# VHH binders against DIS3-like exonuclease 1 (DIS3L): the designs that were tried, part 17

Target 1, 352 residues: DIS3-like exonuclease 1 (DIS3L), of Bos taurus (Bovine) (a0jn80r465to816)
Amino acid sequence: REDLRKTHLVFSIDPSGCEDVDDTLSVRALDNGNLELGVHIADVTHFVAPHSYIDIEARTRATTYYLADRRYDMLPAILSADVCSLLGGVDRYAVSVMWELDKTSYEIKKVWYGRTIIRSAYKLFYEAAQDLLDGNFSVVKDIPEFKDLDEKSRQAKLEELVWAIRKLTDIARHIRAKRDSCGALELEGVEVRIQLDEKKNIHDLIPKQPLEVHETVAECMILANHWVAKKIWESFPHQALLRRHPPPHQEFFSELRECAKAKGFFIDTRSNKALADSLDNANDPNDPIVNKLLRSMATQAMSNALYFSTGSCAEEEFHHYGLALDKYTHFTSPIRRYSDIIVHRLLMAAIS
Short names: E, the ipSAE of ESMFold2; O, the ipSAE of OpenDDE; V2, 0.75 times the mean of E and O plus 0.25 times the DockQ between their complexes.

## First folded at step 5 (VHH)

Design t17 (framework vhh_enristomig)
Fold by ESMFold2-Fast, scan of step 5:
Structure t17 (fold): chain B 352 residues (1-352), chain A 122 residues (1-122)
Amino acid sequence: as target 1 above (352 residues)
Amino acid sequence: EVQLLESGGGEVQPGGSLRLSCAASGFTFSRYAISWYRQAPGKQREWVSTITSGGSTYYAESVKGRFTISRDNAKNTLYLQMSSLRAEDTAVYYCATYQVTRSGSYTYFDYWGQGTLVTVKP
């Protein structure tokens, strides 16, 4: 186990009140001038041995309750909310993926995988992290880790944290721009339908818009899932657990195409790149709701993502349509997804 | 020959505005994501902004809210509208395109322009 407690500023960004913290992030400058990006995930496999009572119960819960992408209370509370959770201010076992990036281009130069020990310095909620990103430092009084610090220590730690959040966000923007160039889809939820269909004051039914720091976290998780997918596939070409998203049947896009045409736009559904580009172009500056409606309709046309073993289909079928990635898996939520526990075991076998 | 030609650089006072252009030739401009990078004296090149073929825009944190990237596919031209300029924005600004490889390698740029100098002086 590598000890990161003295060398890395590790912290989490989650919804307010989250107690089962699966994932933490770090970024630091290396002596050679490059950057190191880190994703540190709860080491559930350290506490849940294959075929143990706890493992059997976790697997049973995941299958019995009709598994969605995300599960709650899969593990006993002492494991999920205590020893596995990457809470602030305590030593925790993690499984880490760390990339060395060129400091200017952000090109990945090398990657490291392994078991680590971390001590998360901050358990931030999304709104606090966004305020820090935006240069609004009044939120510092609401961050418990800054309470009772002298002014010099507070200023130094604040500068360090703000640098990390800004650097992670720059890297995330770069990653997202690259994936978007490949046809990654940005889709909207159902709230637009309420606004468009009803034409009345529906204040309580309009969800809060996502913050940019949510995308920062999401891009880092997607990156980790992608690289772990590649690593376990290289080691187990016929037995790796991956996640694929096949393109939807063309008939599922008929309503989207007709609605867009009625508004004067052409949606090209021949590929994910064509769909992404035509959705981006289907924006009326005088009626911004139209683009959100079209993206929501595209979401409804999507096929379901599926877990699969790499030996069960051709490599051409491994593609994740929505994310524009050739290989993808689930690695970053082992406290709430049994699939991620399986992927962690494959990763440990791959690097042994 | 693929070519990217930047223009529009010059001297400007703090708080001022400047518009950079990048004329592209030798490839199908409308199908590529195009980026702006900059290099300050004595420093490495840094990413500034990217616009995708579909028009989605991305910005480095240091320029967000002050710079606006746009493109004109009919003219094969990329633009960077810079406002609220600061001394630290002084740099040579480069236009670049990027292409993702099928091998899963991490590639961000493919073609580079010669650059245009922006100097922010009081």
Scores: ipSAE 0.000, ipTM 0.243, lowest interface PAE 16.1, mean pLDDT 79

Design t18 (framework vhh_enristomig)
Fold by ESMFold2-Fast, scan of step 5:
Structure t18 (fold): chain B 352 residues (1-352), chain A 121 residues (1-121)
Amino acid sequence: as target 1 above (352 residues)
Amino acid sequence: EVQLLESGGGEVQPGGSLRLSCAASGFTFSRYAISWYRQAPGKQREWVSTITSGGSTYYAESVKGRFTISRDNAKNTLYLQMSSLRAEDTAVYYCATYEVTKSGYTYFDYWGQGTLVTVKP
């Protein structure tokens, strides 16, 4: 296992009060001037061996939660919140994916997968990370890790953290722009349409628009899921666990197309790229709610994403329609998803 | 990590009543709007009801007048009181809260595991 505790600034960004921390991030400059982006995920497989009592319990709970009258956490609380959770200021076992990025283009040059040991320096909530990104440093007084520092040490650590958040965000913008060019969809919740149909107060129903730091974290998680999907598929072409999202049936888009036409817009549903582009162009300058309505209707048309074994269908069917990725899996939440534990086991076998 | 845990599902006769609960942890519950969704076999996921942080309530047309959503911020718990149940109400019921993102995901980031409600023929 590689020791990252002294070489990497690792930290988490989660909703306020989160204690089951699955994922942490890092970014650093390499000797050659390139960047190293890291995603570090709780090493649940270290504590949950295949066919152990805990593994059987977790698998059973994960598969029967849907049908059970009373639900329980997939893992005992001591595993989820204590020993597996990537909390700040403690040594933790992780499974890491680290990419070397070109310093100018952010093109991925190399990728590394392995077991690591980390010590998360900060457990940030989204609003705090956004304030730091925006240059609003009043939040520093609310970050526990800065409490006992002298002013010189506080300033040095703040500059280090702000650099990392800004660099991660810049990388995330690049990754997002690339996925957008391939037809990644931006969607809204179904309640937006329902609320507008009932002519109720829209501000009560839809949440505040997302902070940019939400996108920073999301893009890093999507990237890790995508690269792990590719890695386990390469090693186990017929036995890898991936997650696919097929194109929706055309009839599911009928309401979207008709509503858009009534508003003076054409929605092209022939591909995810065509859908993404036509949704982006369906803006009414006199009524910005129209675009939210159409994106909400597009959400209602979506098919479900499905887990599958790579031996069960053709490679062309592996595609994730909504994310615009050729291969995808779930890797980044093993504390709460048994599928991610299976994917971690496949990854470890792939790199051994 | 945001966690949502539904309970209270079961089998009930047509015209009966059932109360669902959703226990929430890992976020400041009182600040979030939180919703009930359901998915019947062979159907798309359907929005059922939402309660805002301020207590405003909204309902799907199919359940209006029969279901009541409520919250207890002291207990971090969401409720759905269902009455006059019909065969068409048979579904897995999910508790959901959300943050809007532009990453190409669906609007809802946080879902419970669901609780099954079966209205017997």
Scores: ipSAE 0.012, ipTM 0.308, lowest interface PAE 8.7, mean pLDDT 80

Design t19 (framework vhh_enristomig)
Fold by ESMFold2-Fast, scan of step 5:
Structure t19 (fold): chain B 352 residues (1-352), chain A 121 residues (1-121)
Amino acid sequence: as target 1 above (352 residues)
Amino acid sequence: EVQLLESGGGEVQPGGSLRLSCAASGFTFSRYAISWYRQAPGKQREWVSTITSGGSTYYAESVKGRFTISRDNAKNTLYLQMSSLRAEDTAVYYCATYKVTRSGYTYFDYWGQGTLVTVKP
């Protein structure tokens, strides 16, 4: 296990009140001037052995359910809210994916996968991270980790944290721009909306405010899911667990096409890139809400994403339509999804 | 032969505005996402903005709300309208494009030679 506790600033950004912290982030400058981006996920498989009582119960439950006033955990509370949770100020076992990025282009030069030990420095809520990104430092008084520090230490730690949040956001913007150029749909919460169909009520888990730091976290999670999907597929080409999103049937787009035509726009539904490009061009200067309506209609036309084994279909079918990715899986939420535990086991087998 | 040629740089007072251009040739400009990067003396090159083939725009935090990226596919030209310029914006500005892969992660194919922007005190 690699020890990151003294070498990396690791922190989490979650909805206010989140106790089952699955994921943490880091970014640092390397000696050669390149950047290292890190995603560190709870090492649930260290505590949940295959075929153990806990494993059988987790498999049966499949996921954590969130109701308006409480949650029903997939794992026992001692694991989900304590031992596995990547809470601030405590040593935790993690599974990490770390990329070396070119300092000028942000091109990925290298990737590393492995088991680590981390100590999260901050458990931020989205609004606090957004305030720091925006240069509003009044939120520092509401961050527990800054309490009772002397002024010199507080200033140094604040500068370090702000640099990391800003750098992660710049990287996320670059990654999103590249994915958008490949036809990723600018539909608010399309991946989240697909996941909502699998849960009873997750209002406490899903952020209500449209903050840019939501995209910062989401892009890092999508990146990790994509690279882990590639790694497990390369090692187990017929037995990897991936997640695909097929294009919706053309008839589901008929209302979208007709509505757009009535407004003087052509929506091209022949591919995800054609759809993305034509939606981008469907702006009415006299009525700005027309574009939002068309994007909402496109979201409603989307098919559901599906888990599958790579041996069960042709490689051409592995594509994730909404995210514009060749291969995708779920890796970043093992505390609340059993599928992610399976993916972690495959990754560990792939790198051993 | 692929070529990117930046122009429009110069000296400007703080709070002023400049419009940069990047003339592209040797490829189907309309099919590519095109980006602006900058490099200040003694600093590493940093990403500034990207515009996709469909027209979606993205900005670095440091320039958001002050810079506007746009493209003219008929003229094979990329633009960067810069306003409210600060001393920190002093840099050589580069135009760049990259190959798109199905994975959504790409590398830069081509860089221009750059155009210098100096914001004098």
Scores: ipSAE 0.000, ipTM 0.184, lowest interface PAE 18.6, mean pLDDT 78

Design t20 (framework vhh_enristomig)
Fold by ESMFold2-Fast, scan of step 5:
Structure t20 (fold): chain B 352 residues (1-352), chain A 121 residues (1-121)
Amino acid sequence: as target 1 above (352 residues)
Amino acid sequence: EVQLLESGGGEVQPGGSLRLSCAASGFTFSRYAISWYRQAPGKQREWVSTITSGGSTYYAESVKGRFTISRDNAKNTLYLQMSSLRAEDTAVYYCATYEVKPSGYTYFDYWGQGTLVTVKP
């Protein structure tokens, strides 16, 4: 285990009230001027041995379920909400992926995988992280870790945290720009369509203050899932657990193409990038609802993503269509998904 | 509904200056962080600068000390003051703001149509 407690500012960004913290982030400047991006995930496999009672029950449940008024945990609460959870101010076992990035281009130069020990400095909720990014420091009153600090210490720690949030966001924007150039899809959720069906007013389509820090976290998680997918495939070419998303069958795009044509747009469904570019161009400046509707229809046309063993199909079929990635898996939520526990076990075997 | 319109681009000599503007409508401008991006011919979009709703500013290393981002909330307008321009600054400049879906973390971007800046050799 590498001890990161004194060398890395590690923190989490989650929905307010989250008790099962799977993932934490870090970013720091290296001596050579480059950046180190870190994703640190709960080390569930340290506590859940293969074929133990807890392992069998987790496999049976497969995931944690969230209903309107109650959570149904995959793991016992002592593991999910305490021992495995990467809560602030306590020492925790993690599995980390750390990348060295060029300071100017953010190009990945090196990657490291391993077991670590971390101590999360801050458990932020999304609105607090966004306020800090936006320069609204009144939220400091709501961050317990700033309580009881003298003015100078408080200012220094605030500057350090804001720098980290800003750098993570810069890096996330760069990662997203790369995936966009490869045809990653920006799609509308079902919730927007339901609201449209019930209330046919343009004002009803404006999201209630979406936060950029959601995207910051998401891009870091996608990056980690992608690199772990590559690592376990290299070590186990016929036995790695990956997640693929095949291109949708052309007939599923018929309604999308016809609706777009009726509104004066051509949607090209021949490839992921052609679809992405066509959707970007299908924008009516006088009616933004049109583009949202077309993206929602594209979402409905998507094929299901599937878990698979790499020995079961040709490498050309490993592609994740929606994310525009050649290899993908689930690694970043082992407290909530059994698939991620399997992937962690494969990663540990790969680096041993 | 969200619209962004850039202006102020043009041809300039190396070492010269230009001021870009971005007129925003369809959202509560003062509550959003807004960014400048650029795309040079044959290259992917590069982040240039961001100004937060509170007025904090951030810059890419390549432009730090040469470019200044600012906003006028009363006019719903974003600015980029560019100085000491170099041939490598030649690009289409876009202003952008981001909306993230409340669930699923897939974001959609609101981009302007762009304004071309050409630094003559």
Scores: ipSAE 0.000, ipTM 0.143, lowest interface PAE 15.4, mean pLDDT 78

Design t21 (framework vhh_enristomig; at its last look DockQ between E and O 0.01; V2 from the best seeds 0.00; counts 0 for: pae E 10.2 > 2, placed apart)
Fold by ESMFold2-Fast, scan of step 5:
Structure t21 (fold): chain B 352 residues (1-352), chain A 121 residues (1-121)
Amino acid sequence: as target 1 above (352 residues)
Amino acid sequence: EVQLLESGGGEVQPGGSLRLSCAASGFTFSRYAISWYRQAPGKQREWVSTITSGGSTYYAESVKGRFTISRDNAKNTLYLQMSSLRAEDTAVYYCATYTVKGSTYTYFDYWGQGTLVTVKP
């Protein structure tokens, strides 16, 4: 295990009141001038051995789900809300993916995977992280980690945290721009929906105006899921657990195409890139609801994403249509998803 | 052969505005995402902004709210409208085409020769 407690500023961004913290982020400057982006995920497999009673129960439940008045955990509360949760101010075992990026172009130069030990410096809620990103520092009073610091230490720590949040957001904008170039679909806040769906929290409605920091976190999670998918596939070409999203049959788009025509727009459904571009261009300046309606109809035409073993189909079928990625999996939520526990076990075997 | 040709650079005072253009030829302009990068004297090249073929726009934190990227597919031209210019914006500005090899976040295949923007105090 690599010890990151003294070398990395690690922190989490979650909905207010979240106790089952799966994911934390870091970004730092390297000695060579490049940046290191880090995604650090709870090391659930350290505490949940294959075929143990806890493993069998987690497999049976498959996921944590949230009903309006109650949460039903996949794992026992002592694991989900305590020892596995990447809470602030305590030492925690994590599984990390760290990328070396060119400091200005953000091109990925190297990637590292491994078990780590971290100490999260801040457990931020989304609104606090957004305020810091926007230069509104009144929220510092609501961040417990700043309460006991003298003014000089508080200012230094605040400057460090703000730099990290701004740098992560700049990197996320660049990553999103590249995925959009590949044809990633922007359908009614899909990235925010993915992030919220991953948490299985029905109390958290999709915000009317999603905060940019939601997209910052989502892009980092998508990046980690993508690179772990590639790593486990390289090691286990016929036995890796991936997540695919096949292109819908053309007939599923008939209603979308006809509705768009009626409103004066052409929607090109021949590829995800063509669909994404056509939807972006189908905007009526006199009626902003039209574009939202067309994107909603496109969502209804989509095929469902599904888990699969890489030995069960040809490599050309591995793609994730909506995200515009050739390989994808679920890695970033092992406290609440059993599939992620399986992926963690594959990753550990791949890097042993 | 793909060609990108930047223009519109020059000298401007702090707080001023400039509009850069990038004329593209040799490829189907409307089908590709196009980006602006810049390189200040003695510094590495940095990403500034991207506009996708569908018109979605992305900006580096340092320019968000001050710069606007746009495209004219009929003219095969990319624009960068720069406002509230600062001394820190002094750089050679490059137009670059995003061509990606799957999901590996690969290199830009084509760069223009650049256009110099100088913000003189």
Scores: ipSAE 0.044, ipTM 0.600, lowest interface PAE 6.8, mean pLDDT 81
Fold by OpenDDE, look of step 6:
Structure t21 (fold): chain B 352 residues (1-352), chain A 121 residues (1-121)
Amino acid sequence: as target 1 above (352 residues)
Amino acid sequence: EVQLLESGGGEVQPGGSLRLSCAASGFTFSRYAISWYRQAPGKQREWVSTITSGGSTYYAESVKGRFTISRDNAKNTLYLQMSSLRAEDTAVYYCATYTVKGSTYTYFDYWGQGTLVTVKP
């Protein structure tokens, strides 16, 4: 297990109140001038042995379920909220993917997979991370890890953290741009916060405003998932658990095309790229809701993404239409998804 | 040119069985998933079943346990064995597939002309 506790600034960005931290990030400058991007995922497989009672139960549950008033955890709380969780300020076991990126182009030069030991320096909330990204440092008073530091030390650490967040964001932008060029779709999905009344009834649904930092984290996770997918496929071409997204049938876009046409827009659905580009260009300056509506309709026309074993279909079927990736899997949430546990095991086998 | 030709439709009594076929041509059949859809009168076309190139099968909940999808790659033919047919299974059944062209992942879907299945007493 590679020890990153002293060499890497590792931190997490999660929703407020999150206890089951699956993923952490790091970015650092290397001596040769390049950058190292790191995604560090909770090493659940260290604690959950195959065919153990916990494993069998987790497999049966398949995923953690979040309901409005309750949660059903895939794993026991001692694991999900404690020993597996990449909590701040404590030593934790992780499975890491780290990329060496060209300092200018951010081209991936090297990739490394392995088990690590980390100590997350910051458990940030999305809002706080965004504030730091935006240069609003008033949020520092609300970040516990900055407490009890002298001003000089606080400033130094803050600068380091802000640099990391900004660099991650910049890298993420680049990665996303590349995916976009390949036909990645920005589909409309509204995440809502559930407000409960005193009787634990749903009182209101509050749409969450997406922040750029959400996209940053998401893009890093997508990158990790993609590269892990490639790795496990290379080692196990017929036995890798991947996630595919078949393209939708053209006929299911009929309403989208007609609606768009009615608004004076042409939506080309012949490829994910064409669709993405068409949607991007379908903007009415006098009616900003039109684009959102069209994206929503596009989302409705989409097929579901599916898990599959690579031996069960031809490589031509591996593609993830929405993400514009030839191979994809789930690697980044082993505390919450059993599929990720399987993928972790495959990855460990692949790098053994 | 990709062509899909469905056959085997007809009238059958409730509880009966029918086997549909779809003859495919114009593409490497064995490399692609292929699916059955159906459209009942006055209803939207709905997915029925899919078989991947590797032989994995998926079914709509409404037909699960009653229908069996299979393929013969040597004959470039898709099959749908229907059993325990119900009135609600009455529909035109379509064979459908998609192909990928080029490195940019351009997708094209193809449909057959359909074959009518009528389940009536």
Scores: ipSAE 0.232, ipTM 0.657, lowest interface PAE 2.4, mean pLDDT 92
Fold by ESMFold2, look of step 6:
Structure t21 (fold): chain B 352 residues (1-352), chain A 121 residues (1-121)
Amino acid sequence: as target 1 above (352 residues)
Amino acid sequence: EVQLLESGGGEVQPGGSLRLSCAASGFTFSRYAISWYRQAPGKQREWVSTITSGGSTYYAESVKGRFTISRDNAKNTLYLQMSSLRAEDTAVYYCATYTVKGSTYTYFDYWGQGTLVTVKP
């Protein structure tokens, strides 16, 4: 295991009160002037051996999760909330992906995969991280890791953390812009209950309140999932567990098109690029939540993303429609998803 | 099916108090953090308060000292005690959970339909 505890500032950003922390992040400047971006994921496979009783139960729960009209916790609470969880201030095992990026273009120069030991320095919630990103430092009183520090130490650590959050966000903006150029969709995954009338008027909407730092974290996780997908596919071209998203059939878009038409917008559903562009243009200047509703309806119209073995279809079918990526898998949530445990096992085999 | 159902909204005079409730079903309530959000007419939805599964509480600066979040795990119910209400607290109040990151990294799992709080001028 590579020991990152003394060389890397590692921290998490999750909903406030989150106990099952799957993922942490790092970013640092290297001596050659380049940047290192790191994604460090809970090493569940260290604690869950194949064919153990815990593994068998997790497999069963993960298989039935989407068939039940309720949420099942995959792992016992001691594993999910404690020993696997990347909690602040404690040493934890992780599986890491680290990229060396050009300092200006953010072009990926090198990638490293491996098992690590980390010590998360901050367990931030999204709203606190967003305040730091925005330069609102009144939140410092609410961050326990800054308590009992003298002013000089506190200021130095604050500057270090703010730099990291801002740099991660700048990298995430760049990565997202590249995916957008390929037709990536901005989707709303929040379950929305809507009221429609005969004219398709929008009433009683509950819009998502996005924070930019949500996207910062999401882009880092998508990058890790993409690169792990490539790595395990390269090593196991017919036996890797990936995730694809086929283009949806056009009949599933009927409600979206009707609702958009009622608001005066044309939504072109013939390709992911056409859909993304028309959604980006569907803005009501008098009501900013209309666009979020239309994106939520587009999400409801999507075909299901599917797990598959790379031996079961041609490489041209690997594409993830919604994310506009040629290869994708699930790697970054092994506490909550059994498929991620399988992907971790494949990754460990690929790098041995 | 996860369901969140807000209640307790209504009209109140400035300086008054209200207690909101959110009845939860379809998941193991005691295992998850749960939050209040609000949306004033014509404004973006904003975070108000969160309570963790372990009982730790967090508040937006605009409500700190005036609002108290609590939970009753035996009744699967989240509460928001609002005191010293002001006109700017007028909004539809929602409860939400955000315990799951999906493959497309959704920000929240589930939302209620909301309960209206009006603080009359």
Scores: ipSAE 0.005, ipTM 0.312, lowest interface PAE 10.2, mean pLDDT 78
ESMFold2 (binder alone), look of step 6: mean pLDDT 81; pTM 0.810

Design t22 (framework vhh_enristomig)
Fold by ESMFold2-Fast, scan of step 5:
Structure t22 (fold): chain B 352 residues (1-352), chain A 121 residues (1-121)
Amino acid sequence: as target 1 above (352 residues)
Amino acid sequence: EVQLLESGGGEVQPGGSLRLSCAASGFTFSRYAISWYRQAPGKQREWVSTITSGGSTYYAESVKGRFTISRDNAKNTLYLQMSSLRAEDTAVYYCATYQVRSGTYKYFDYWGQGTLVTVKP
């Protein structure tokens, strides 16, 4: 285990009231001027041994369920809400993915995977992180970690946190831009759907108001899922657990194409890149709702994503159409998803 | 900051030709689709043409066969070659790009100031 408690500013961004914190983020400048981006995920496999009673129950439940007034945990509450949860101000075991990025281009130079120990400095809710990103610092009085600090210490910590949030967002914008250039689909509800797919059993806690910081978190999670997918596939070419999204059949786009044509736009559905480019320009300045409608229709035409073992189909079929990634998996929510626990076990075997 | 600056407008006789340019700055031009729109006096803006980041082109029926949209990614410039101009082509021409930063949450339309094209008899 690498000890990150003294070297990294680690923090979480979640819906207000979240107690089962799966994921935390960090970003820091390295001595060579490059940046290090970190994604740190709860080390559930440290506490859940294969074939134990807890493992069998988690496998049976598969996911945690959130209802408006009820919560049904996949793991016992002592694990999900306490021991595994990456809460602020306490030492926690994590599994980390850290990338070194060029300081100017943000191109990935190298990646590290391993078991770590972290101490999250801040447990932020989305609205607080967005306010900090936007330069609205009145929210500082609502962040518990800033209580009981003198003005000098508070200002220094605020500057450090704001730098981190802004840098993470700048990196996320770059990652999204790169995936967009490869045909990633920016559909009506897609970013919400990705966030809800990663945290679907807590979606009632996610505010419906649009916040850029939701995408900051989502892009970091997608990046981690992608790189872990590549790593476990390299180590276990015929028995890695991945998640694929096949391209939809052309006939499913017929209604989208006709509706767009009625508004004077042509949607090119021959590839995800062509679809993405066409949707980006299908905007009616006299009716901005048209673009949202077309993106919603494109979402409805999409095929379902599915889990698979890499030995069960050709490598060309591993592609995730919606995300424009050659390999994808679920890694970032092991407190809530049993699939992520399996992926963590594969990753630990791959790096041992 | 994102800026679009149109140029090349002017007065032309019916049947004439003009080439409009749009200089883009403040964003990675090559990754975005970019469009031409026009607005005649007292009318709403109408879409004219779009070119995608990959180079695919689309045209409004009223200009198809007469206008050609193109881009030069090395110069961050969008073009509209206009031929066989008619009195009804008289309008202020705008270039525009649609950028999505946050999924379905935040959409940003960026517009230039426009360049006037007048087709005089």
Scores: ipSAE 0.000, ipTM 0.108, lowest interface PAE 20.6, mean pLDDT 78

